# VH-VL binders against CheF taxis protein family member MJ1615: the designs that were tried, part 44

Target 1, 255 residues: CheF taxis protein family member MJ1615, of Methanocaldococcus jannaschii (q59010)
Amino acid sequence: MIDKSSEIARFSGKGILITPKTLEKPLLKWEKLEIILYKDKIVFEFVDKTIEVGVEDIEDVGAELPKKVIDIAKSTLEDITYHSSIIIKSKEFGNVMVGFAPETSIYGKAPIDNFLRKLFYILLNKKEVKILYNAGENSENTKWENGFLTFIKKRIKDGLVTKIEYRLVVEILDNEDSKIYDIFSNIKDVEIEEKDVDGEIEPVLKILQVKDGKDIISYLYTKDKKVRLFILRYMVILLDYKYIGILRYLQETVE
Short names: E, the ipSAE of ESMFold2; O, the ipSAE of OpenDDE; V2, 0.75 times the mean of E and O plus 0.25 times the DockQ between their complexes.

## First folded at step 17 (VH-VL; framework fv_acimtamig)

Design u2 (from t8 with light chain T29V; at its last look DockQ between E and O 0.58; V2 from the best seeds 0.00; counts 0 for: pae O 3.0 > 2)
Fold by ESMFold2, look of step 17:
Structure u2 (fold): chain C 255 residues (1-255), chain A 123 residues (1-123), chain B 106 residues (1-106)
Amino acid sequence: as target 1 above (255 residues)
Amino acid sequence: QVQLVQSGAEVKKPGESLKVSCKASGYTFTGYYMHWVRQAPGQGLEWMGIINPSGGKTYYAQKFQGRVTMTRDTSTSTVYMELSSLRSEDTAVYYCARGLKEDSYGLYYFDYWGQGTLVTVSS
Amino acid sequence: SYVLTQPSSVSVAPGQTATISCGGHNIGVKSVHWYQQRPGQSPVLVIYEDSERPSGIPERFSGSNSGNTATLTISGTQAMDEADYYCQVWESYTYVFGGGTKLTVL
C-alpha cells in the first residue's frame, strides 16, 4: 500500500509501458497513468496494474521514445506534443520504459518539467562529486576538491512575476568554511573528456561558463555512472543545455 | 491597465443556454490564458475551464464536460463561455480571469478578474 | 477530487494579526495562491507562489506553506481588510479553491 501522506510529487496524465514484447501492434496503447514520487520509491499506477520500484532502480530519465510509440499516439489521436520517459529496473520484466504525457498540451511542458524537477532533486541531491572549479584549460597539477551536489533556492524575477527555482550546485565542506560552486549557470559549452582524477584516468564533464565576458573552465567528476547520466539529463531537459558534446556522449554511452 | 469587461446580467429558464462574453484590453490578448470561474450566491469560487486564445485550445473541469464551450475572437480580443442545459443550481456570478502562460514553470494563478456577470436561472 | 479546507470565519480587532488556514493533503509540495474578495466585488490576487506579493499589495500580507497547511497572515489588520479570502492550488490540470474564510474586523 502507498502512504499518500508522504508523497513528494505526482504526475497525472497518460502513459505507455514499453518492453520489446509490448511493442507489438495492436496491443500497445496510451492509457491513464499516475506517477507518484516518494523519497525512496516511485510508483506507476496504470489502469489495471501498479508498478513500484525503489529510486535506486531508476535507470534513466528523458530517453527518447521509440518512433513506433509516437506513431501509435498519432494513429489513435492522442496528443503527446509534450512527453518524456522513465526507465526502471523491474524485478519482473528487467528494464522497462514508461512513456508519459500530460492529459492536455494546453499548459505546454510545465506539467512534465514541474514533476521532473522533483525527481532530479531525489536523484542528485547529496551525491558525491569531485571538482576543479575555474581551473582553466591546463589543470593537470591542480588539486581536486571533494564535494557533493546540492540544490539552492533562487528567486527569478521576470518583471513583476517571481519564479522559485532550486538550482543544482556543488558544495565543498571543510571544518570552518563551506564553498558553493554555481557550475550549472551561464554555461557556454560542455564536453566529456578523459582526465586524471587523483591518479586514475576517468571521464569528466568539462564545463565552460561565461561571466562578465570572462571564460571559466571547470571539471566535474562523479564515480557513479548513473549520477553522471542524471546530471547530463538534468542539464538537457531542465536547463535546456543541448550541446553536441552532451548529446554525442548520451548517444554513444547510453544508446 | 489590464481590463476584463464582461457582458451584462441575464435571466434564464431551466433547460436554456447562457453565453457570457469577456473583452480584454491593455495587454497582448493571445499572450495569456483566459479562465472562467463561477460563484453561486453565498458560496465559494468554482473553476470551470481554460482557453488558450492563441489557437483556441480548451480544457474543462470534469463537472462541466459536455455542457460548457469556451471560444474566442482574436479580432475583438473577446472570450466567450456558453453553458447549456441550465439548472437552478447554475445561478451564479460568472467571472473571466487571466492566467499567465509558462511553458516550463507552472504559474497556475489568476492575476486579473472581470467584474462578473450574474446569471439567474429560475422558473 | 482534491479538497482545500478553510475555516468559515475569523474575527480580529483592528491592528491585530489575523491568520487564515488552508488545509490540504500534502499541500506543502504545492504552490498556494490567495485571493481577497471584498463584499460585492471581484476577487483580487493578494499572494501567489505561497509567499509572493503582487505589486500594490501591502507588506502586512504574508503567506507560508508547509506540511498539510498553508497560511495567509495579515498583520496590523485594517477595516478595509474585511473580506472573504480564498486559497487556490493547481492539481491534475484543474484549479481548486478552498471554501473561503470571512474575515471580520471589529
Scores: ipSAE 0.705, ipTM 0.866, lowest interface PAE 1.6, mean pLDDT 89
Fold by OpenDDE, look of step 17:
Structure u2 (fold): chain C 255 residues (1-255), chain A 123 residues (1-123), chain B 106 residues (1-106)
Amino acid sequence: as target 1 above (255 residues)
Amino acid sequence: QVQLVQSGAEVKKPGESLKVSCKASGYTFTGYYMHWVRQAPGQGLEWMGIINPSGGKTYYAQKFQGRVTMTRDTSTSTVYMELSSLRSEDTAVYYCARGLKEDSYGLYYFDYWGQGTLVTVSS
Amino acid sequence: SYVLTQPSSVSVAPGQTATISCGGHNIGVKSVHWYQQRPGQSPVLVIYEDSERPSGIPERFSGSNSGNTATLTISGTQAMDEADYYCQVWESYTYVFGGGTKLTVL
C-alpha cells in the first residue's frame, strides 16, 4: 500500500465517547459513528465531532466498557448486545475510550470482527518478534530465533464457497527460505513467563499447543508491550481463546 | 443438494396481504441466515430483509419496515415472508435466498436462491 | 443511500471478452459479489468476494475490484452467458444491488 491515505476499512454503526467527563453525565447516548481505518491513522466520525489519531496512538483494543455505560444502555434499552472499544491517545481529549456497536444485532459480532481483523493487521503485521519454537521442558539449549508476525491465508471449504481466513503466524527468514511457525492454532494454554532473552530476563508469552496429540510449548517475545497486548487481544477477540490461561483476565473484551 | 422450494404464484388485491413460504432442504436449516429479495417485472433485484438462523431476530429494509414480517419454522425447515397493505407496486417475483452460516469473514452474499414466487397485485 | 451503478447493457461477439463494470463510492474496500440471471430463472452466484468463483462456475468468469469500480470479466463469451448480471455489496447493514446489466451475445 503506497498511499497512506487510502482507506483500508470502515466500521459503520453507533458509538460513544467515554471520558471521565462524559461518565459524569446521567445519560450517555450512543450516536452515529463511522470509524475509518487508514494505514497510518484512524478516524472516528461522530455526529458533531471527528477524532483523528495515528495508529501509534492506539493504546488498546477490545477493553471492556465501563459498567456504568453498560447499565445505562440496559436501562434505556439500547441494543449493544455486541460491542467493542478502542482506547486512543488524543491530543484534544487525552486518553479516551471509544465504544462502538453495530446498528443492529442481527449480524452478531461479524461487523465488529471484520473491522477488527483489519485493525489487528495494521497493528501486528510485520512486527518483530523472537521465538523459541517447540522448546519442550528442557529448553536450555534452544536459541531464540528472530522473526516477524505475519498473516497468512487459510482456505476453508464450505459448500459451494471457500471461506478465506487470515491467520497470524510467525515467519522466520533463513537465507532464501522462509520458515513459518503456526503458534496460534490449537492452543491449550497461554501464560506469561520470565525468560532469558539475549542475556536479559524478560516477560514472554508461553504458548502451549496440542499438535498430533502431543503438547508443544513455544515462547514468543516482543520488545513492545503494546504489541504483546495486541497479540493477547487478538487471541481473545478473533481466535476466541477467552478462557485460556492469562487470557481469562482479558474476558472483558468484545462481547 | 441444497434446495429452496417456494410456494406457488398468487393473485392479490390492493390492501390485502401476501404470505410466501420457502422450504429448505439439503443442509442444516438452523445454521444459516435467510433473506428475501424481490424483483418487479423488468426491474432489478431489491433486498427486503434478513432473518437469523434461530428465527429470533429480523432486520428489514427501511422501505418495508412496518409492513413486512419474516418468520421461520424449524420443525418444517420453512421460512415465511408476509407483506401487508399490498399495492400495485408490490407486484413482483419474490425470492428467498440463503445467506451464510457465519458472517465472521465478511461474507455478505447469497449462495442459493429459491425458484421465485410471482405475486400479482391488481384491482 | 449507497448506490451501485452498472451499464444498462453490454454487447459482445461470441468468443470475445465481455466486461461489466460496477461503480460505487470506495467500492474497492468492499466485497463485491456478482449474480447471473438468465431469462425466467433465479439469480445464480457467479463471483463472490471480488474474485472468488463458486464451485461449478466456469473459469472464464473472473472478477476484480479496486478504487471505485468492480469489474466482472467473461472471457471467451458463449451464447449461454447471455443474461442479466447484478453486482451486490453490503452497506449500512443492508444489501445493495446494482441496477443490472443485460449482456447480449451477438
Scores: ipSAE 0.062, ipTM 0.671, lowest interface PAE 3.0, mean pLDDT 90
ESMFold2 (binder alone), look of step 17: mean pLDDT 94; pTM 0.959

Design u3 (from t8 with heavy chain D103E, light chain T29V; at its last look DockQ between E and O 0.61; V2 from the best seeds 0.71)
Fold by OpenDDE, look of step 17:
Structure u3 (fold): chain C 255 residues (1-255), chain A 123 residues (1-123), chain B 106 residues (1-106)
Amino acid sequence: as target 1 above (255 residues)
Amino acid sequence: QVQLVQSGAEVKKPGESLKVSCKASGYTFTGYYMHWVRQAPGQGLEWMGIINPSGGKTYYAQKFQGRVTMTRDTSTSTVYMELSSLRSEDTAVYYCARGLKEESYGLYYFDYWGQGTLVTVSS
Amino acid sequence: SYVLTQPSSVSVAPGQTATISCGGHNIGVKSVHWYQQRPGQSPVLVIYEDSERPSGIPERFSGSNSGNTATLTISGTQAMDEADYYCQVWESYTYVFGGGTKLTVL
């Protein structure tokens, strides 16, 4: 008996399977959808079909839906005010986009964001990165530090209750001590810049923050283009930086 | 300091409608969802529905769809729940309960409750 | 429909530990909340998000959630803890309560 992975998260609502072929079909419609996330795979359960792919086969998160799909929803009076998408590489269907929306819009985007928070955790947690932290003008002498992405708990008191939020940070391990760089807070600008990384010119994320009234520039490098994309998607979707720098152009293919 | 004060007990006949009010104070009224939960005598808690902070959207439990209406008045910080076509089985204590803060994620619970309103439906 | 299952009653001697279970399919991946309801009173939130305590709730109240069972634990149970306890989850855009557990302090 093959050990099955435990469920991590579930999204319940409606969805639509988008392929070049399905876009040509007049009967394309939103239908009931369950998305189940595991540590190693993601499952899309439609009414009459199930798509299962590995986490490694997730290609994008939060890409804009095609206009035709939105128009279909309008024509059928389907409320998709809040929606998102996941692009996957399926063995059966090829590259496909799954659009999904909550059953009701009463909760706003919360059901989507709650699920995507778990998804981004799976996609980004413990990924290796290099960082130049607080690299001001004349950073010629600043050395890249090796670290990894991690999520830390942030507690925010609100009346009787404490809200717990998970925030993405960069953790550097130096001997027995760990250093945390919070480079995803108070972001003023995000750009991609070419920099020398260990003797090679590579595209890196340039992140401008405001801390204590001062501008701080940090550079973040990852070898995996998908990880870079997911970081950018995370910034747009969960940190609401969608109008800052290069983040405004994420509708375009980032390769 | 947060308080939810409900209207008084009511006696109704089958076929009539009930309308219970819940006045909120001690917090930003327009920032939170409100729920209605009822409890029949000697029974458990039953969720009826939710109304969003603006009052423009509601979502009701399937059991009450078509028979329940939730509204809210920002000017008086009051939420209302109307239940029509009453039956003896609708005899219960009805509670308003504060839910999520707008734009809060993952907090699908009730942190404050009204004192409850007993509605008795009898012929 | 999603169902939460609780024991109808639990009895404990003063000073002892009371444990109330809440069963549900894959409940461990959900957030479970607990309410205390004393006779003739409104429910009071005692645990939220599986194991968090609201301000004003005694430390003797704790919660856990894994697998198919969530658990409310009351250590050093006192007479004032005698009440009905309800577990609650969010499922399919609805709020689901358990059937409730009457805790008796002997």
Scores: ipSAE 0.739, ipTM 0.882, lowest interface PAE 0.9, mean pLDDT 92
Fold by ESMFold2, look of step 17:
Structure u3 (fold): chain C 255 residues (1-255), chain A 123 residues (1-123), chain B 106 residues (1-106)
Amino acid sequence: as target 1 above (255 residues)
Amino acid sequence: QVQLVQSGAEVKKPGESLKVSCKASGYTFTGYYMHWVRQAPGQGLEWMGIINPSGGKTYYAQKFQGRVTMTRDTSTSTVYMELSSLRSEDTAVYYCARGLKEESYGLYYFDYWGQGTLVTVSS
Amino acid sequence: SYVLTQPSSVSVAPGQTATISCGGHNIGVKSVHWYQQRPGQSPVLVIYEDSERPSGIPERFSGSNSGNTATLTISGTQAMDEADYYCQVWESYTYVFGGGTKLTVL
C-alpha cells in the first residue's frame, strides 16, 4: 500500500492547546506534543488528543502567546525560553492557538526554525504574486509582472562554516526563461501601501532594499492576505528582519 | 589548529565510576558544543550527550540518564564526562567531539574529535 | 528509537566506485552526515548536510539523500579509503549513527 500523505517534517517537544475552554481548566499545562507536517495537512498529536487540519486552515504562525500560558510554564518549571505558535481554524472553536517549545533549550531556536522552514515552504511555495521590481516612488505607469514565490538553494558563509539554506524569491517565467528577483535580501524598510493592481486599488508590500549603495524600491502584490501575512512572518522569524518598518509590529514573544 | 586532547586509558571494576577529561585548544571554547560518543570493542558509535560550555547546560541520551554527568571548566577549556555504576558493557573507547553552534540553523554534526580514551571495566 | 541501517561490508577493486547505503524511514527529509574511521583512529567527517565536503576531503567523495536512502559514493577508490564508514542524523534531540560499513579495497 502506497501512502499519498507523506510526512515531510516533524517537530517533537512541548505544546499547549489554547482555546477559551482550555484557558479555564485548573490543570492546564504544557505537555508532550508532536507536530507532523504533510503537503496538504498538519497534525498536532497531544497526549490524549489529535487535531488534524488542512494547510489551508492555518491562519497564522508565530503570534504572541498569552501571558497566562507563559506563566503556566514558569509555575511548572517548564523551560520554554524558545517558543512559537500556530493558529488554526477549528470547526468546533473557531481560531485555536497551539503553543510549542523544544524539549530542551540547549539548541536555541534551531529546532523550531528547522520545522518552520518546512512549514513556510508549504505555505509560500508556488503562490502567485505580481511585482513591480525596482519601480521607485513614482511607479504609476509601470506594468506589473506576473510571477510566483519559490525557494532557491544558497550556500551561506558564516565564519568558517557553510550553511545550506533555502531562500524565498520571486520567479518570473518569460519565454521559457526564468527571471529571479531576490527582494527578500538587504531589506532596509518594509511597509504596506495601496496601489492600483490591474484596475483595483489593493494593499501591497513596499520593500526598500539597499544593494551596492543604491536604493531599490519594489512592490509585491499577493491576492491572498494570508500569503502576505506569511511573507511578513517569514521575514521576521527566519530572516531576522526585526525593527524595520511594519515588521516591528509582528514580533513574537521571546523570553 | 583545533585540538581535543583526552586523558589517558583507565581500568575500572564494576560499580566504580570513570571520569574522562577533554582539553580543547585552537578555538573559542565557549563558542561550540562538546559531545561524548563511545565505541565498544568491535562495535559502532554511540552518542552519550552534549554540553554547552558557555552556560554548562547539558542534555543526555536516555540510555545514560541518571549515570552520566558532563561538566566543564572554562578557565582550562576542559570538558569532563563522568559515568557511574560501571558495568562490563561500559568497556569502550570514549571520544569527545566538537559540535557547531548556530542561532537558527541545526548544524547537527561533529567536525573535530579527540583521540579517544580506552576504559576497561572488568571483574 | 530511529534506526539507520547500513550494510556490514562493501568490497571494491582499486579504481572502482564504492557505494555505501544508509537506510532510514523518510531519511530524505533529514540531513545526513558521514564519518570515516580508519583502523585505530578517531572518526573524521567526510560529508555533511547530505552532499557537502569539508575542506581537505577529496572530491571523489560524494553524497546523496532521497526517499528512504542516503548514499555515500567514493569514486576512484584507493587503498587509503579502506575504513569503517558511519552515517548519522539528528532525530528528536538525539544523535543517531548507523551500524557502520567496512569498506575493503581488494
Scores: ipSAE 0.748, ipTM 0.890, lowest interface PAE 1.4, mean pLDDT 90
ESMFold2 (binder alone), look of step 17: mean pLDDT 94; pTM 0.959

Design u4 (from t8 with heavy chain S104T; at its last look DockQ between E and O 0.68; V2 from the best seeds 0.64)
Fold by ESMFold2, look of step 17:
Structure u4 (fold): chain C 255 residues (1-255), chain A 123 residues (1-123), chain B 106 residues (1-106)
Amino acid sequence: as target 1 above (255 residues)
Amino acid sequence: QVQLVQSGAEVKKPGESLKVSCKASGYTFTGYYMHWVRQAPGQGLEWMGIINPSGGKTYYAQKFQGRVTMTRDTSTSTVYMELSSLRSEDTAVYYCARGLKEDTYGLYYFDYWGQGTLVTVSS
Amino acid sequence: SYVLTQPSSVSVAPGQTATISCGGHNIGTKSVHWYQQRPGQSPVLVIYEDSERPSGIPERFSGSNSGNTATLTISGTQAMDEADYYCQVWESYTYVFGGGTKLTVL
């Protein structure tokens, strides 16, 4: 694990450490938390303890908090109107959930989203994928293309200013010139489907886009199911695709 | 055409309160944050706080906590800033400034400023 | 809390390139915005998100941000560029300004 001393991102706010043991404590509470992201690790600094894990030990982002910890915030007058979570595999505590919320809700989701944007960059950037772009239901394009996930800068006019966004895309490795598939825009449906990927039946993401009045059906394969989960979380959290296809089930634990 | 028009200059005595208005036009009032920033004579800019005109939620710089109150009237597209228990150190030009809130990338800067309101606190 | 440091003044001849620094711990991980305040006027946004220029701001204004220093650069300076310049970030739920730099032309 290579330790570069420079931090990439920091979230300052409120947090709660959720384990089976802490859920049984009568004094479980939300407290000051700093989350520090590095290239290869993430650090959670609570008031009296620090938890550090490699980024490979991040298991989920944005899973729903247990009702008890939401109720604790209400009973102690902590404002967690906007909150999120990170699930990690910790040597000290086993699998744990860290709930976190900004100091104030006035900025909406933005403090969380700014941090999570950097986190999803670490979790998704340069991850290898295979893609059937615009292949249709019958997969008339039967050749999988090898590529990787990357982020590109987009400029979008909004009145007097141009908004700057970084968007996840697929870049193809097999050509001398790079090719970009903007598979994560204009999405109308997302499902998981089994499909033949170079000789083996594997779960893949089926993504329906609508561009210029035409349906575009693409299939995205990731070998690591955790990367597939992070793609789905990215679509829900940062792209606001909440109730489209399989993303409904990432909402089932939210009432 | 975005415009932020503030109320006129005021002269106050120590211990009084000031209340400055900022009338917005040319955009959807509840779609943007409004901030207050002050500038003492010959000095730099100092952020005082933020109000979300949709719902009226506020967040104040710690230095002003307990003395500042920000409110809004959506029917007139106007925000107000009240500063109580004035001291001579509160002599400044007070600005309202608009913050973009419709996307997370625009949260962090001020794209339009009011003309400023000079408030002089003297005995 | 978080501090942004700017030089008090910068002086350039007309047509020369002016650079104004804004120092801060790990400022390269933050989005830096710049405002121009001409004498007797309100501040005006001239650079946002480190290097982006709002509509109506001349192309001679540019910005960069890396490490512990953000920089506003004005090429081909003109007398009308004489103003105070402030850098600004958002940090820990608050808005932080640098102390300001007075740009003098000639």
Scores: ipSAE 0.644, ipTM 0.834, lowest interface PAE 1.8, mean pLDDT 88
Fold by OpenDDE, look of step 17:
Structure u4 (fold): chain C 255 residues (1-255), chain A 123 residues (1-123), chain B 106 residues (1-106)
Amino acid sequence: as target 1 above (255 residues)
Amino acid sequence: QVQLVQSGAEVKKPGESLKVSCKASGYTFTGYYMHWVRQAPGQGLEWMGIINPSGGKTYYAQKFQGRVTMTRDTSTSTVYMELSSLRSEDTAVYYCARGLKEDTYGLYYFDYWGQGTLVTVSS
Amino acid sequence: SYVLTQPSSVSVAPGQTATISCGGHNIGTKSVHWYQQRPGQSPVLVIYEDSERPSGIPERFSGSNSGNTATLTISGTQAMDEADYYCQVWESYTYVFGGGTKLTVL
């Protein structure tokens, strides 16, 4: 078990604290920012202030920056070609958005994605879900399976080196055997649909995949709306499905 | 099969400029970052800067900012490093080193190195 | 600036295990890479991402990274392993090398 006090990941770059109050200011400036991720908390170290919140107080990841912030950056020639955001609930500042960008664009989005990969691991790993896997037409007789989200290692050989990628999957434990459903690969479409889950009508993720030239439909349910949101954000940010189905509308509140 | 072949040794005087070339072969040239690293005699490795696959962006170590220029020519699969206002302390073996492929994995090491170019700065 | 600290030299008898340390603040949270440089030659990547070996690197080379110390381990050290070894990390958009360790095989 990783000590709760041990640093898991760090992002170094520049950032901006966005609140209703700060948006009213004539000059918004990006400043040096360190984001430190722990198992139980996340810390934002600005030049003159530090914000610390629990992981449970993370409300959103990857939300669009306000247009005003983008416009100001352009006017001041601040390079934020690559950027992201984290919305947090702070005791001191309330609900705030932290925008962050790399110090330089030389590495593209990689510095952001590397950090967010760790963040999503903390947010999604081992979360409980229900799944209807490969539920074709007339899935009336298909039963929900209980599982949890997990990250598995995928090795990709590239010349002398092997790259390791962590991929989100659903794992189901049945006695001594584990079953893995890879429902986040080769996605063709993602929608939200209402389905009966254990006698209750609930919104679930409908995921259409293409496997071996055939369409496969799976349904994924989670009780936690934030977990659902984070799954969707993960699909957009790290799997690049931002133009598929409901993912194109993530700028809207998903509740 | 990947090869990085650098230009030959040079002797320079203080105040002059050096320009070292690195010709790449055996892989898709436009797909990888390139770096320059130098090593003074009997000293360790020192990173100088990076150029992206397209050649449109560079980032230099603070120590060399304003004095180093990195460029690349896609047509000849060659990367160049120019260092101006040379000093005796710039005497070193200069290496080009291949960075990683442009992707989202965020790996930051050097998998292939040139043979090195010795540049001697002396009055 | 971020600094990596290596011992200046390490000596080992043939067949024995050589251990080279690389110290850095919270280095265990970073990816550490190792390079071998034989006299008069260019550096060669021998370990990447803390413990991964490139193709062609012997299995006797291994790496670990935790806390404030990364470690390169060479089991069954051979004469050909005599070289300078450098650890390297990425920090604040800069590539940082250790000072290097000269490994002598006695």
Scores: ipSAE 0.618, ipTM 0.846, lowest interface PAE 1.0, mean pLDDT 92
ESMFold2 (binder alone), look of step 17: mean pLDDT 93; pTM 0.946

